VHH binders against Uncharacterized protein C6orf62 (C6orf62). Designs and how they scored, part 2

Target 1, 229 residues: Uncharacterized protein C6orf62 (C6orf62), of Homo sapiens (Human) (q9gzu0)
Amino acid sequence: MGDPNSRKKQALNRLRAQLRKKKESLADQFDFKMYIAFVFKEKKKKSALFEVSEVIPVMTNNYEENILKGVRDSSYSLESSLELLQKDVVQLHAPRYQSMRRDVIGCTQEMDFILWPRNDIEKIVCLLFSRWKESDEPFRPVQAKFEFHHGDYEKQFLHVLSRKDKTGIVVNNPNQSVFLFIDRQHLQTPKNKATIFKLCSICLYLPQEQLTHWAVGTIEDHLRPYMPE

## First folded at step 4 (VHH)

Design a15 (from q10 with I57Y; framework vhh_6qgx_2)
Fold by ESMFold2-Fast, scan of step 4:
Structure a15 (fold): chain B 229 residues (1-229), chain A 124 residues (1-124)
Amino acid sequence: as target 1 above (229 residues)
Amino acid sequence: QVQLVESGGGLVQAGGSLRLSCAASGRTFSSYVMAWFRRAPGKEREFVAAISWSGGYTFYTDSVKGRFTISRDHAKNTVSLQMNSLRPEDTAVYYCAAGETYSYLFGSDSYEYWGQGTRVTVSA
């Protein structure tokens, strides 16, 4: 009947709202975007909650590679990721990130989040799609659940999904579901590594960035089998 | 707890029309995705139509586009399927389904709540 009254959830909602608001003010000053994936790990639980949110741009050339390395090595933590966000964000916003860091870290136990640029998410999705395409097994979309924080996200997502020129493909993992959206005009392109990479690069119509606190799964566990050795 | 009850099934001749209704009791479905699935004799359950929680977006399987219309009444917690220009291949048991969260619309495994079904028979 009422929303969850969790300090942790409230701190994450505040972080999401502030990052989205900053995006609006800075989108026209910068030509790239980033996403934060929040992974909640509860002691003694099989699954974790996660949430994906869009953030303001980061100004480092090596950020994408460092994120991929961190995911592969399981070296990312909430504190380390927030410090990376603070130091690599334009100076204008540093004090607000310090405030958000205190709220999130002070309220969360056994929580990680993964911070990555748009292109990094496309690479990860490409790895999932490439491994599936290299299998002799036919692709079998299963179930995918999205729990939108706000109804506007549902409407935008369903609008995209309903377009004649779009095809949605779902890759299911016990811990996480991934949506791949392929434009109809790209379905006729030859299926090789370069083409699959390109197809995945256009799949960021959302759903990842619209996933809410209610989605169940661990992003790092989901991605681990598909990461380069 | 949530219960879904279908009504409106029956026998109709090819080219005829039927209106199926799904009534929810217990809780409101204002935040749920609602869908209709059908199971023809000797076949698996298949997707027919879905409507978003807002009622602003509808989805149909190719074979019923232009013939079927799904609609939702939030005040009455009902979902309806208006079936026009019925064909013998539309003969099936029709099920109302509700997803507690936004789900993969076309997969029956994505829905937590199901009705018992209502039978539709279309004669040639």
Scores: ipSAE 0.000, ipTM 0.116, lowest interface PAE 18.1, mean pLDDT 49

Design a26 (from q10 with F59W; framework vhh_6qgx_2)
Fold by ESMFold2-Fast, scan of step 4:
Structure a26 (fold): chain B 229 residues (1-229), chain A 124 residues (1-124)
Amino acid sequence: as target 1 above (229 residues)
Amino acid sequence: QVQLVESGGGLVQAGGSLRLSCAASGRTFSSYVMAWFRRAPGKEREFVAAISWSGGITWYTDSVKGRFTISRDHAKNTVSLQMNSLRPEDTAVYYCAAGETYSYLFGSDSYEYWGQGTRVTVSA
């Protein structure tokens, strides 16, 4: 019995509530926090994750802002939002983005990670920064969403959060993640980039049971300075 | 008032080289991404190259990678584009741009400040 336009408005309001809830949850977990994190899988599953992954969509801050603006302002239909997502996925299937993912994680090919540490982590962070001022003002936190396909319907998300003085990359996969906090300054020096990649490669060889307990402790240690006063 | 001024354009034969320079006045751009865009006759403006505020990261469009080199000099408040092995397809007006955002480096809308352009013509 309802008007088709009122059904669309109800769907948009529901989507707004879901996005606000998700954004609020992510803000609570990662507000003003900077981490580098990697997903660890068992030896056989690890190879499948990196060789079988069909798509690595990288979402720019502009796309994320446009989707959120559309939801807030009711300027989009749900169909328009889906068209924008499909457009970005098609553009981001380009081979160069596959390479960026390997460089970010550094663990798909330990040989390349050790022999050829690439500076693409800094490139990704730079692409995801919004405007900031070179002053004593705090850097505005920026979130970007990267989606990895591992099988038809399995999704993983890479989150990038940064402050003006600090930056990091987070791969959100519970029980298989390791978080390393890094200073933005450390990403700009080739020696420090090599050190970060070396630390990541060391973590790859930790037993999965030990990784779970170590990761929890590491996350809490890094989160402690950013907890509400 | 902020101003970007390009120089170094001209006429050159295919296989030749040119160096474009962009001088900034009115303020420093030490915290800005600097980029070069070009517009060929009858076409839209396209991305060519960009350099991070630190100068440590560079980006290029595939058609110029290995032929063009972008660089910057913070002391002189300039950005340069060294263009080698020029092709007739490189014929365009080249624009210098500056932006505080990394949201989308390859889109002209991401840049706040623009020069008036310098013309490059490459003969066959």
Scores: ipSAE 0.000, ipTM 0.115, lowest interface PAE 17.3, mean pLDDT 48

Design d01 (from b09 with S56I; framework vhh_nb_b201)
Fold by ESMFold2-Fast, scan of step 4:
Structure d01 (fold): chain B 229 residues (1-229), chain A 124 residues (1-124)
Amino acid sequence: as target 1 above (229 residues)
Amino acid sequence: QVQLQESGGGLVQAGGSLRLSCAASGYTFSSYYMGWYRQAPGKEREFVATITSGGITYYADSVKGRFTISRDNAKNTVYLQMNSLKPEDTAVYYCARGGDTAMYLPWEDYFDYWGQGTQVTVSS
């Protein structure tokens, strides 16, 4: 028994309690640190900028607000909302990077977020990219950047990629490279192999407009020795 | 000293085929990824294809499905089989040596030695 407003208020309070519980710890989701890196060639400087973002399991502010709004607006059922809270949402820090396209200097593409359901055998990955924008602002890395001098760049970068304790994966793109750095010692477990495969699927997913600038499947080719049988 | 020598270029009609060869010497060929680039008059040098030491291949979208890159480590040679040629494929084709890494890096600056080039002319 109870009126609709009382039940709705109780349902929203229950959702808030579950959201707080979900935020308490995602530390056990990853047993090693994973990084995705975008490498930019600067033609005039004969150097490259190396932008790094750590892949972290977080519940986004938008995820929480969208669920609460959906319940308020009756767009989501309480049952569906509770089921969604059982799924871990992985959000990359939204990296901002300048387009390296030869014909469109100053354009910036922004990465939005990734939805990655827990225990999903199908590896459903949704990666959203903002539209290309012309930027009058100085370059603003969200996480970290490395600047390499031309004379040292190749050897330092290739040293990281060639180390037995590190695995780098490259997406073929003449203006950009995406590298995924993984601690090789953790590749021996089937669970870690599945996690790596899901991350590589993220790197391969782009809006159709952007696919002409990427070689699809390149990451899978490099990871084939580490994939589950 | 590292040397790369291309051959197999020439004049061909639209829809025809050519096979380019690049003979390499002066290094451990099997340890390096190899690539092909091309340059048409008045244009920048353009990526065509690459092949890793392990035989994994990558292609520019403009040639995908028409061109095939391959290698013969016993002969220290990389090949580019060009099918269904178009007038837009007219260019000087260059063979290039990449890095001694298992992974391809998609920048021209990571190719440190270049051949003299071979002219391909497609008429219609």
Scores: ipSAE 0.000, ipTM 0.121, lowest interface PAE 15.1, mean pLDDT 51

Design d02 (from b09 with S56I A102V; framework vhh_nb_b201)
Fold by ESMFold2-Fast, scan of step 4:
Structure d02 (fold): chain B 229 residues (1-229), chain A 124 residues (1-124)
Amino acid sequence: as target 1 above (229 residues)
Amino acid sequence: QVQLQESGGGLVQAGGSLRLSCAASGYTFSSYYMGWYRQAPGKEREFVATITSGGITYYADSVKGRFTISRDNAKNTVYLQMNSLKPEDTAVYYCARGGDTVMYLPWEDYFDYWGQGTQVTVSS
């Protein structure tokens, strides 16, 4: 019989198994860090909670050690982060990103909004790719805060905060955590799609060579109980 | 000027196959996700398949396992291979250009250019 802690452990074990399976399909010649993000939600009697979303670093050269360390590091702050889940808060922790390239100078230094693609069953799985220096620290979750408007659906974008002080993702401070508020409400189409894409900090953190390789994929997962309802 | 030109439609018997092609011009094809939609007379336009700039594909449940979307960036062309065709697949098929985003955005109104359409008719 499971409980919330048992379910979290089961989710982490399933994620570990999925990453092991993924190792068999990854070309070891790829010299990049891949992050697999998933989101899940658990509803309590008088509140809705999101269980913490995890970004687990996957690296070709130290694949197994980095996955296990990423999972352990993720668990270190989970209990503290759960206090914020009363407000439908999801934590996504990102270690250092690459500095912005010279050719993308002039873009916003903070991210206000991001749009998430969803499949027909409203699953959210995101694969992020990033190049890292060898000295980069492993992923470790920290708390942050969110604020979200529920009024006008034309303005209902996913809102991202990096810290409890309400600072967005600062491009010059790559060692920051990111909070994603995942809303299952239908999103309105932005009138200027290109502007939104080019002003999203997450797109600007990736090297240009990797922008064409970043994709949102739906994993075949047994994690349906942990997906947003 | 952006142009999308479909070809490959026609009349086919149930159980047959057709391959649709969409030749694109006037933009950097490889940077955009591309999609196929279809519309039968008197019905709403429905999603069929999409392919991202990175090659990730998404399909409507009604066509999964039967249709395959692919692209050839060297030829600025997106394809839809349609196998095991059924009478209910009869529709005008439209090629559409999505966003220049790396990620697929699943809303029809994110497609800003549409081809003229090509008729597919599946007889019983």
Scores: ipSAE 0.000, ipTM 0.118, lowest interface PAE 14.8, mean pLDDT 48

Design d03 (from b09 with S53R S56I; framework vhh_nb_b201)
Fold by ESMFold2-Fast, scan of step 4:
Structure d03 (fold): chain B 229 residues (1-229), chain A 124 residues (1-124)
Amino acid sequence: as target 1 above (229 residues)
Amino acid sequence: QVQLQESGGGLVQAGGSLRLSCAASGYTFSSYYMGWYRQAPGKEREFVATITRGGITYYADSVKGRFTISRDNAKNTVYLQMNSLKPEDTAVYYCARGGDTAMYLPWEDYFDYWGQGTQVTVSS
C-alpha cells in the first residue's frame, strides 16, 4: 500500500499529460478548438463527468482590461471584442507572452463572472457565463472539488477521458498551466440556449503569495465594474 | 442584399443519407461563420452545426458522428452531409449567417440572416 498523496500527484500528472496531448490533437494552424471535461467524486464514491464543449480564450491583463471596459461602456462592438480575443488566443503561444505576469480569462459583452480567492489560496475558481437577456441574478464563486476514487480511480478517469464524446483540455500559457474544474453542486444549467453560451470554470494553481497579489491587485481592478455590489 | 437559399432536402428511409446545400449571396461569404438549425413540427428551433471562417466545426450532441458541416468559399456555399438518418431528424432545416468573427458564439441571435428552409423527412 503506497502513500495516498503520491498516488494523487501521479494521477494529476498523468491527467495533465493526457489533456495536453488532446489539446495538441485539436489545434489548427492559427485557431484552437478548446473543450473542457471535469471529474468530481459523487456521494456514492463515483466520479461525475461534467462537459463544457467550448471555452473562452485566455487573455493577458492588458487585453482583458480594455475589452471589459469597452464592453461595459459600449466603446467596443462585440465583433471588435471577439477579434481581440482571437488574436490573444493565437499569441498565447508566441514568445512575447513568456515573461507576462499572468493569463486571465477573456470576456465579451453580456458575460457575467465572479472572482473570489477563498481560504484555499492555492486555488481560485472563475465561473463564466455568457448571458444576453438571462436573469439578473449574479453567479456566485465556487470552490473546485477534485477527489479520487479508492482503488481504480486513475484507470476509470483516464478511460472516460479517452472517449470521443469526452474531451479534456488544459489551457496553457508558456509559463503556467490552468486546470478547469466545476463543483456540480453550485453549477446552474442554461435555461435557454438562444440566450446563453457555454459555461466556463477555470481554476488557477499558484503559489500562495503570487495568488494573493494576482487576486487582490490587477485582476480585482479589471473585474470590479462587473462584480456584484 | 443578403440572401441564403437552401436545397437538397427530401424524403429518405431511416439509415439513409442527404446532402443539404446553402447558396449565399450579397456579402463576403469567407468572412462569416455559417450554421445550420432545424425545427420539427411542434418543437423549438434547435442548433445543428456551425463552421467558422477558419473551418473549425461544432455540432449538437444529437448529430455528432452522423452529420458533417463543410464550406466552399469559392462557391459561396455551406453544406450539411447527413448520414445514418433517423425519424427524429425529420424537420425543416435552415441555413444561417453568423458573425464576421473568427470565434463562434452559440447564441441563436448572433445569426442575423436566415434562409427559407428545406424540408427533410425520414420515414421509419
Scores: ipSAE 0.000, ipTM 0.111, lowest interface PAE 18.1, mean pLDDT 49

Design d04 (from b09 with S53E S56I; framework vhh_nb_b201)
Fold by ESMFold2-Fast, scan of step 4:
Structure d04 (fold): chain B 229 residues (1-229), chain A 124 residues (1-124)
Amino acid sequence: as target 1 above (229 residues)
Amino acid sequence: QVQLQESGGGLVQAGGSLRLSCAASGYTFSSYYMGWYRQAPGKEREFVATITEGGITYYADSVKGRFTISRDNAKNTVYLQMNSLKPEDTAVYYCARGGDTAMYLPWEDYFDYWGQGTQVTVSS
């Protein structure tokens, strides 16, 4: 029978197959960098899946430290912090490194079970993790497709690729303003290890004041440097 | 030849505790998430708890705060510590291995191997 439950399971299985293929391609030794991406939702866009077609370092150490310090020390007002984050959207549409071009975010409508929050969302903040080869080779962008899903449960789980472990992450009900988050412990790993630690995105909606405070805290947690050498 | 072998079930009075063990063999244990399910007489199997490869845990509302799932990768074993047991916890408890998948879903169809089960009886 072609019921809605069967269609949902097929769409979810297609996503799982895509992630499995990415896991296989990421079996090599890599170093990870954290990125931040902002997506503006068109006022008339009713639903979308966002595709990261090319991932490159977007946050420099100085930029990350300034954002983290300003948030932690309350030196930035919430409004000023959001304005700084919003301006990065312009930078994401321009090449940041000489040998790389950035087309970080695409929008696609592929799965009928994907639920978007209400039409009041105008901005999405995505925190991205990426990888590059651990060697004398220069960083190479990774082509990746990140899709958000909904199931029969209030919370969904998505594997985070890692050679150390395959820790799942929790996705809130799509009716909430937070779809996806990751375990902080993965970000406290030393950056110079020649291993794959994670490939993940965090998508956070900022139409509500309470979520803005959460977003600021999430940025502080995920942009905290850790160099235990 | 994947094998999952449960142990530790038995009879206990309400308010008591039991610790279940599941010994795994035939695969790289540390690379898979593991779960516990239970089935009471005349009822369908229900989710109890799961633990990811990295040690993140998830629980059914009916057992949250009373049960603790844990794992020991050196021993290829997953555990279920059951405290404050109630007569409603009476069931056969099954250990299960998560499928080779990118999703941790508490749906029975996403677990690919199951143990034979261990009986837990809670007297009133």
Scores: ipSAE 0.000, ipTM 0.112, lowest interface PAE 16.4, mean pLDDT 48

Design d05 (from b09 with S56R; framework vhh_nb_b201)
Fold by ESMFold2-Fast, scan of step 4:
Structure d05 (fold): chain B 229 residues (1-229), chain A 124 residues (1-124)
Amino acid sequence: as target 1 above (229 residues)
Amino acid sequence: QVQLQESGGGLVQAGGSLRLSCAASGYTFSSYYMGWYRQAPGKEREFVATITSGGRTYYADSVKGRFTISRDNAKNTVYLQMNSLKPEDTAVYYCARGGDTAMYLPWEDYFDYWGQGTQVTVSS
């Protein structure tokens, strides 16, 4: 039997198996609770406000259904669906999706930040970053101002501190939380993505006095083997 | 002085159930994530389950869907409900105190106090 219907059924069964493996792979990349902290300044005499955010893999029950529906309805080609499954994809619900775009002082490279607004019921906030242009100077102190789609959050100044001379984390203020963004160019393999997010989430929650010492000793040692020459 | 005391181990037939308890003292229990580990003869200690101060739970793949970790902060106690037990679950089960962080750290070295262990034996 070589009819088109039997071949399509076999292809869909193969796609379901790959979606199951991808869900398992994404769960392994976020096998513990991750938190990301943002520091905001509202007033000249007010200490920095920070929002503690939890990062977990967002695997909806609709991820598999949406892809298979697209293939069934001819909205997606089978080839396109298989290509999507080869990427580290986290599905975000559109009504809760918010893109963050920026003006970065002292940085000419473009970064995309994805901030998923916190819902009181689900209480999930994701911070993701990506970079489309390579740079030879990815670790440096910057000051960033971000624009939010849909106006869910007031625009604030973010201070981003990064590793100096690949020897540690630059810390300007003992009372200020540090954001660590790792450029895609410093990831030698897809496996490094989970390690980078794990290290960043731990760093963001350390007390400032301990963060510098920990970062110099721990982050540098863990990241150095994965950096390109 | 931190102390962890396990109880509830024993002999059970395959497919049966046991509930382990760990009574904790000497610290602010509600602020710490707590975990269960197990060790079979001749094997390294392996992770079983953890529960954060906020109540979020994590499980080893070998026990997902069969074991449930829970806590009672009023009684300073963490529990492990073990259902659908298999001979492969035979081990000494240890209660462990993690960190007082909002984030759980999934490494054995971050568990600083351990109970004496309780034996679980599952017969075929």
Scores: ipSAE 0.000, ipTM 0.112, lowest interface PAE 15.7, mean pLDDT 50

Design d06 (from b09 with S56I A102Y; framework vhh_nb_b201)
Fold by ESMFold2-Fast, scan of step 4:
Structure d06 (fold): chain B 229 residues (1-229), chain A 124 residues (1-124)
Amino acid sequence: as target 1 above (229 residues)
Amino acid sequence: QVQLQESGGGLVQAGGSLRLSCAASGYTFSSYYMGWYRQAPGKEREFVATITSGGITYYADSVKGRFTISRDNAKNTVYLQMNSLKPEDTAVYYCARGGDTYMYLPWEDYFDYWGQGTQVTVSS
């Protein structure tokens, strides 16, 4: 006899512990950090598609409360249609997130995150820090590269590498939710040291009041952190 | 100007093999993922295979285990080795340029340049 809510609580407790370790070790590395937690279900086939069951928006100064609120609030829903399935896109409807155009924001090109495995085919992905800047571009798919270093312990990092000349994506629809597609390929590689995931689309709506300070900075780009005035 | 030129098509008996080549010019070839599509008479174009800039390969279920895609960045060329050919493989084969990324999207609308095609005919 198991309780599905108990499993979510245990997964979120593990994620919270991981976020605390990262916050302590990297406190001053980036001017702005965005934490996003996703709960995935994995299909047991050669092509693995991650079905997103929940999105938990997390900000640097109150991420624990946002995670707990996400668990308590059942207003998040998961929807896929035949059209979306053909593109392997999963859409999450979050009716509690509502916006007019001025309250939508762009998504960053570069993010680091942790994949948190579960024995029961669920995985948790945590975005720990990001490069973030505003964009006037309408919503469109973004191609990205994920590299997963298998064999690391509780520090299993996935680096997201996006096309450098892309500014980001702007979500411009009221009641916009998260669009997320992650596909894991079982690949024979000469080195067999890393699993590559593809991210076709990620876009997040956040209220402006929670994103008052924007910063852009990466280890890879040699760019200084950018803070809007 | 971006140009893609296919070669290596022809007539072959069932169970035979062919190797297709696609010579690319007018861009930084090594930065793009490349793909092969095919189109039989009266049918829509269908995906065959793709290879990323890093050499990672993906195949349509209908060709897995029989076809192999590869690339030579020094020659700006992508190849399709076709083994154990079947009559249903008969089609015009097109080379296509994908995105300037380390990943691919397996959808036709993410390929922006296409070659003229090369005919492959497999007889009984």
Scores: ipSAE 0.000, ipTM 0.120, lowest interface PAE 15.5, mean pLDDT 49

Design d08 (from b09 with S56I L105I; framework vhh_nb_b201)
Fold by ESMFold2-Fast, scan of step 4:
Structure d08 (fold): chain B 229 residues (1-229), chain A 124 residues (1-124)
Amino acid sequence: as target 1 above (229 residues)
Amino acid sequence: QVQLQESGGGLVQAGGSLRLSCAASGYTFSSYYMGWYRQAPGKEREFVATITSGGITYYADSVKGRFTISRDNAKNTVYLQMNSLKPEDTAVYYCARGGDTAMYIPWEDYFDYWGQGTQVTVSS
């Protein structure tokens, strides 16, 4: 047993250490960094499928501090995080998503995320990272639609638009549903990539510096109704 | 009125070839991905191949390298060229209409219209 302040401080320090380790492994893979924290709620308990209950936009070079601030705004509990860290949930491998049109545009999309515990067992805070890998194949704009549905859930689609020479993703429609299949024991890439998730991407190209400036403004404006008070 | 009509089935010796055709009508064929499924006696219906509106193809591992799916949007027809046939390929083959999406969705329940099927029998 520790006192309440000692336990909370230790849990927070462990969480910060985990986030730092994951960030270092991903640092060289992003030209443009955008983080979107999704709060998932398990839907009807008939599947390991979760639906979005909240969206928290985060754009920062100090990801760990800003994520913690956003999670706190969502009634996050650091005490329960200690149990999650002991179960290696925060260390689980992120699912892999590959565009099925990569043969046309010569690039693929990879996604990584960090799972953060919530005070209610049916909710998970997920920090979503997205990147596109370049290829030597011809550059062409392409649109890919994937269905991600299981059981009696309504079918949803992923729209992905990519530019070969730029890395990044910007959310322009926060009303898009997000469904994610998660294995409690180990996070696995689904056998069928169509069953991972839905994210609306923006079909817009700007230099990285201008895109970052635009993304901050537009994400804050478009996602403001969904941000925690 | 969506209709799918298969043809080209029959009896063939192991190692032989057959070409199945599926004539589609009643919708904008070019906008939909199309697929082939098969069902052997006493077994569940099994995915065989699909082709997107853009011409990208996907195959079941059991037929990869032997079967080729193709489409002719001017004729509203999807084809399945079956080479190096094996007795295990014996089944009723069904043509199915998928979604009006650019990418294949690899689930049977997303195919909303099915043909009546054509019998393929491979003897050894």
Scores: ipSAE 0.000, ipTM 0.112, lowest interface PAE 16.0, mean pLDDT 50

Design d09 (from b09 with S56I M103E; framework vhh_nb_b201)
Fold by ESMFold2-Fast, scan of step 4:
Structure d09 (fold): chain B 229 residues (1-229), chain A 124 residues (1-124)
Amino acid sequence: as target 1 above (229 residues)
Amino acid sequence: QVQLQESGGGLVQAGGSLRLSCAASGYTFSSYYMGWYRQAPGKEREFVATITSGGITYYADSVKGRFTISRDNAKNTVYLQMNSLKPEDTAVYYCARGGDTAEYLPWEDYFDYWGQGTQVTVSS
């Protein structure tokens, strides 16, 4: 039997070590840089650009602390928590909403944002642009803005995303918007020794729940075969 | 009063170079992102390049690798260095003031002041 309090402390230490391993795995999975830009409707307010790798530790720490608190409070069973962490399916890497706190890298308001797994991000972006363009919502398509460091792949990426000159970004009278920038060094680059990456942007209107819910549903539908049930 | 004044346009042979300047006044220049647009005869106005207050740059595919946007906050000036010019680059080039945000916004409606334009003509 032993001391139950000592056993619980040992179990929590083991759980913390596994969560730290998951955090390191998550960092390794993002071997490319993703950026989230928070845009404010009032032009006098400073917007903020977040590297997703800077945000992931905060979100992972929140997830870790929530699990640890649940086990301490007996809201989660230790077995269920360990089973979730031991699964090959990494729920932390699935698309999800998280609220950002105020004053994170200059952000003055709480924002929800979507994280994408690295494996299918290009297909997801293409699917979202295609579906929003076909939407019956009163969206105003705007000129797509992209920065590229590799000319050959610029043409391929724009060919995938753009079917019209003013496509790729959908807004519906936004109070706030999020632009997601993807640095994709691993995508189809020539085997030269130069570091090459691409930036592209998508615009999400987060304060409109119906639009954000629809966008999340589209992403989840695309990724359903790879998500836990 | 906000004013934007372009200069540096002219006639150049294909393969040549020009440097455009845009002198800004009447606002806190360093707080705003700045952009260049162009309009060729009989065509719609198109984006060329932008630079944020933090120095991040964005380019149209047609000019990337040939054009470089830069800024000098001490002189309240934004520049467009145009290299390897092609006849297709012939247009009136406009300087525009964006938002007072740290990041570039991809919406044309956020450019609230425009210069008079400067003519660039590239001959074969």
Scores: ipSAE 0.000, ipTM 0.112, lowest interface PAE 17.4, mean pLDDT 51

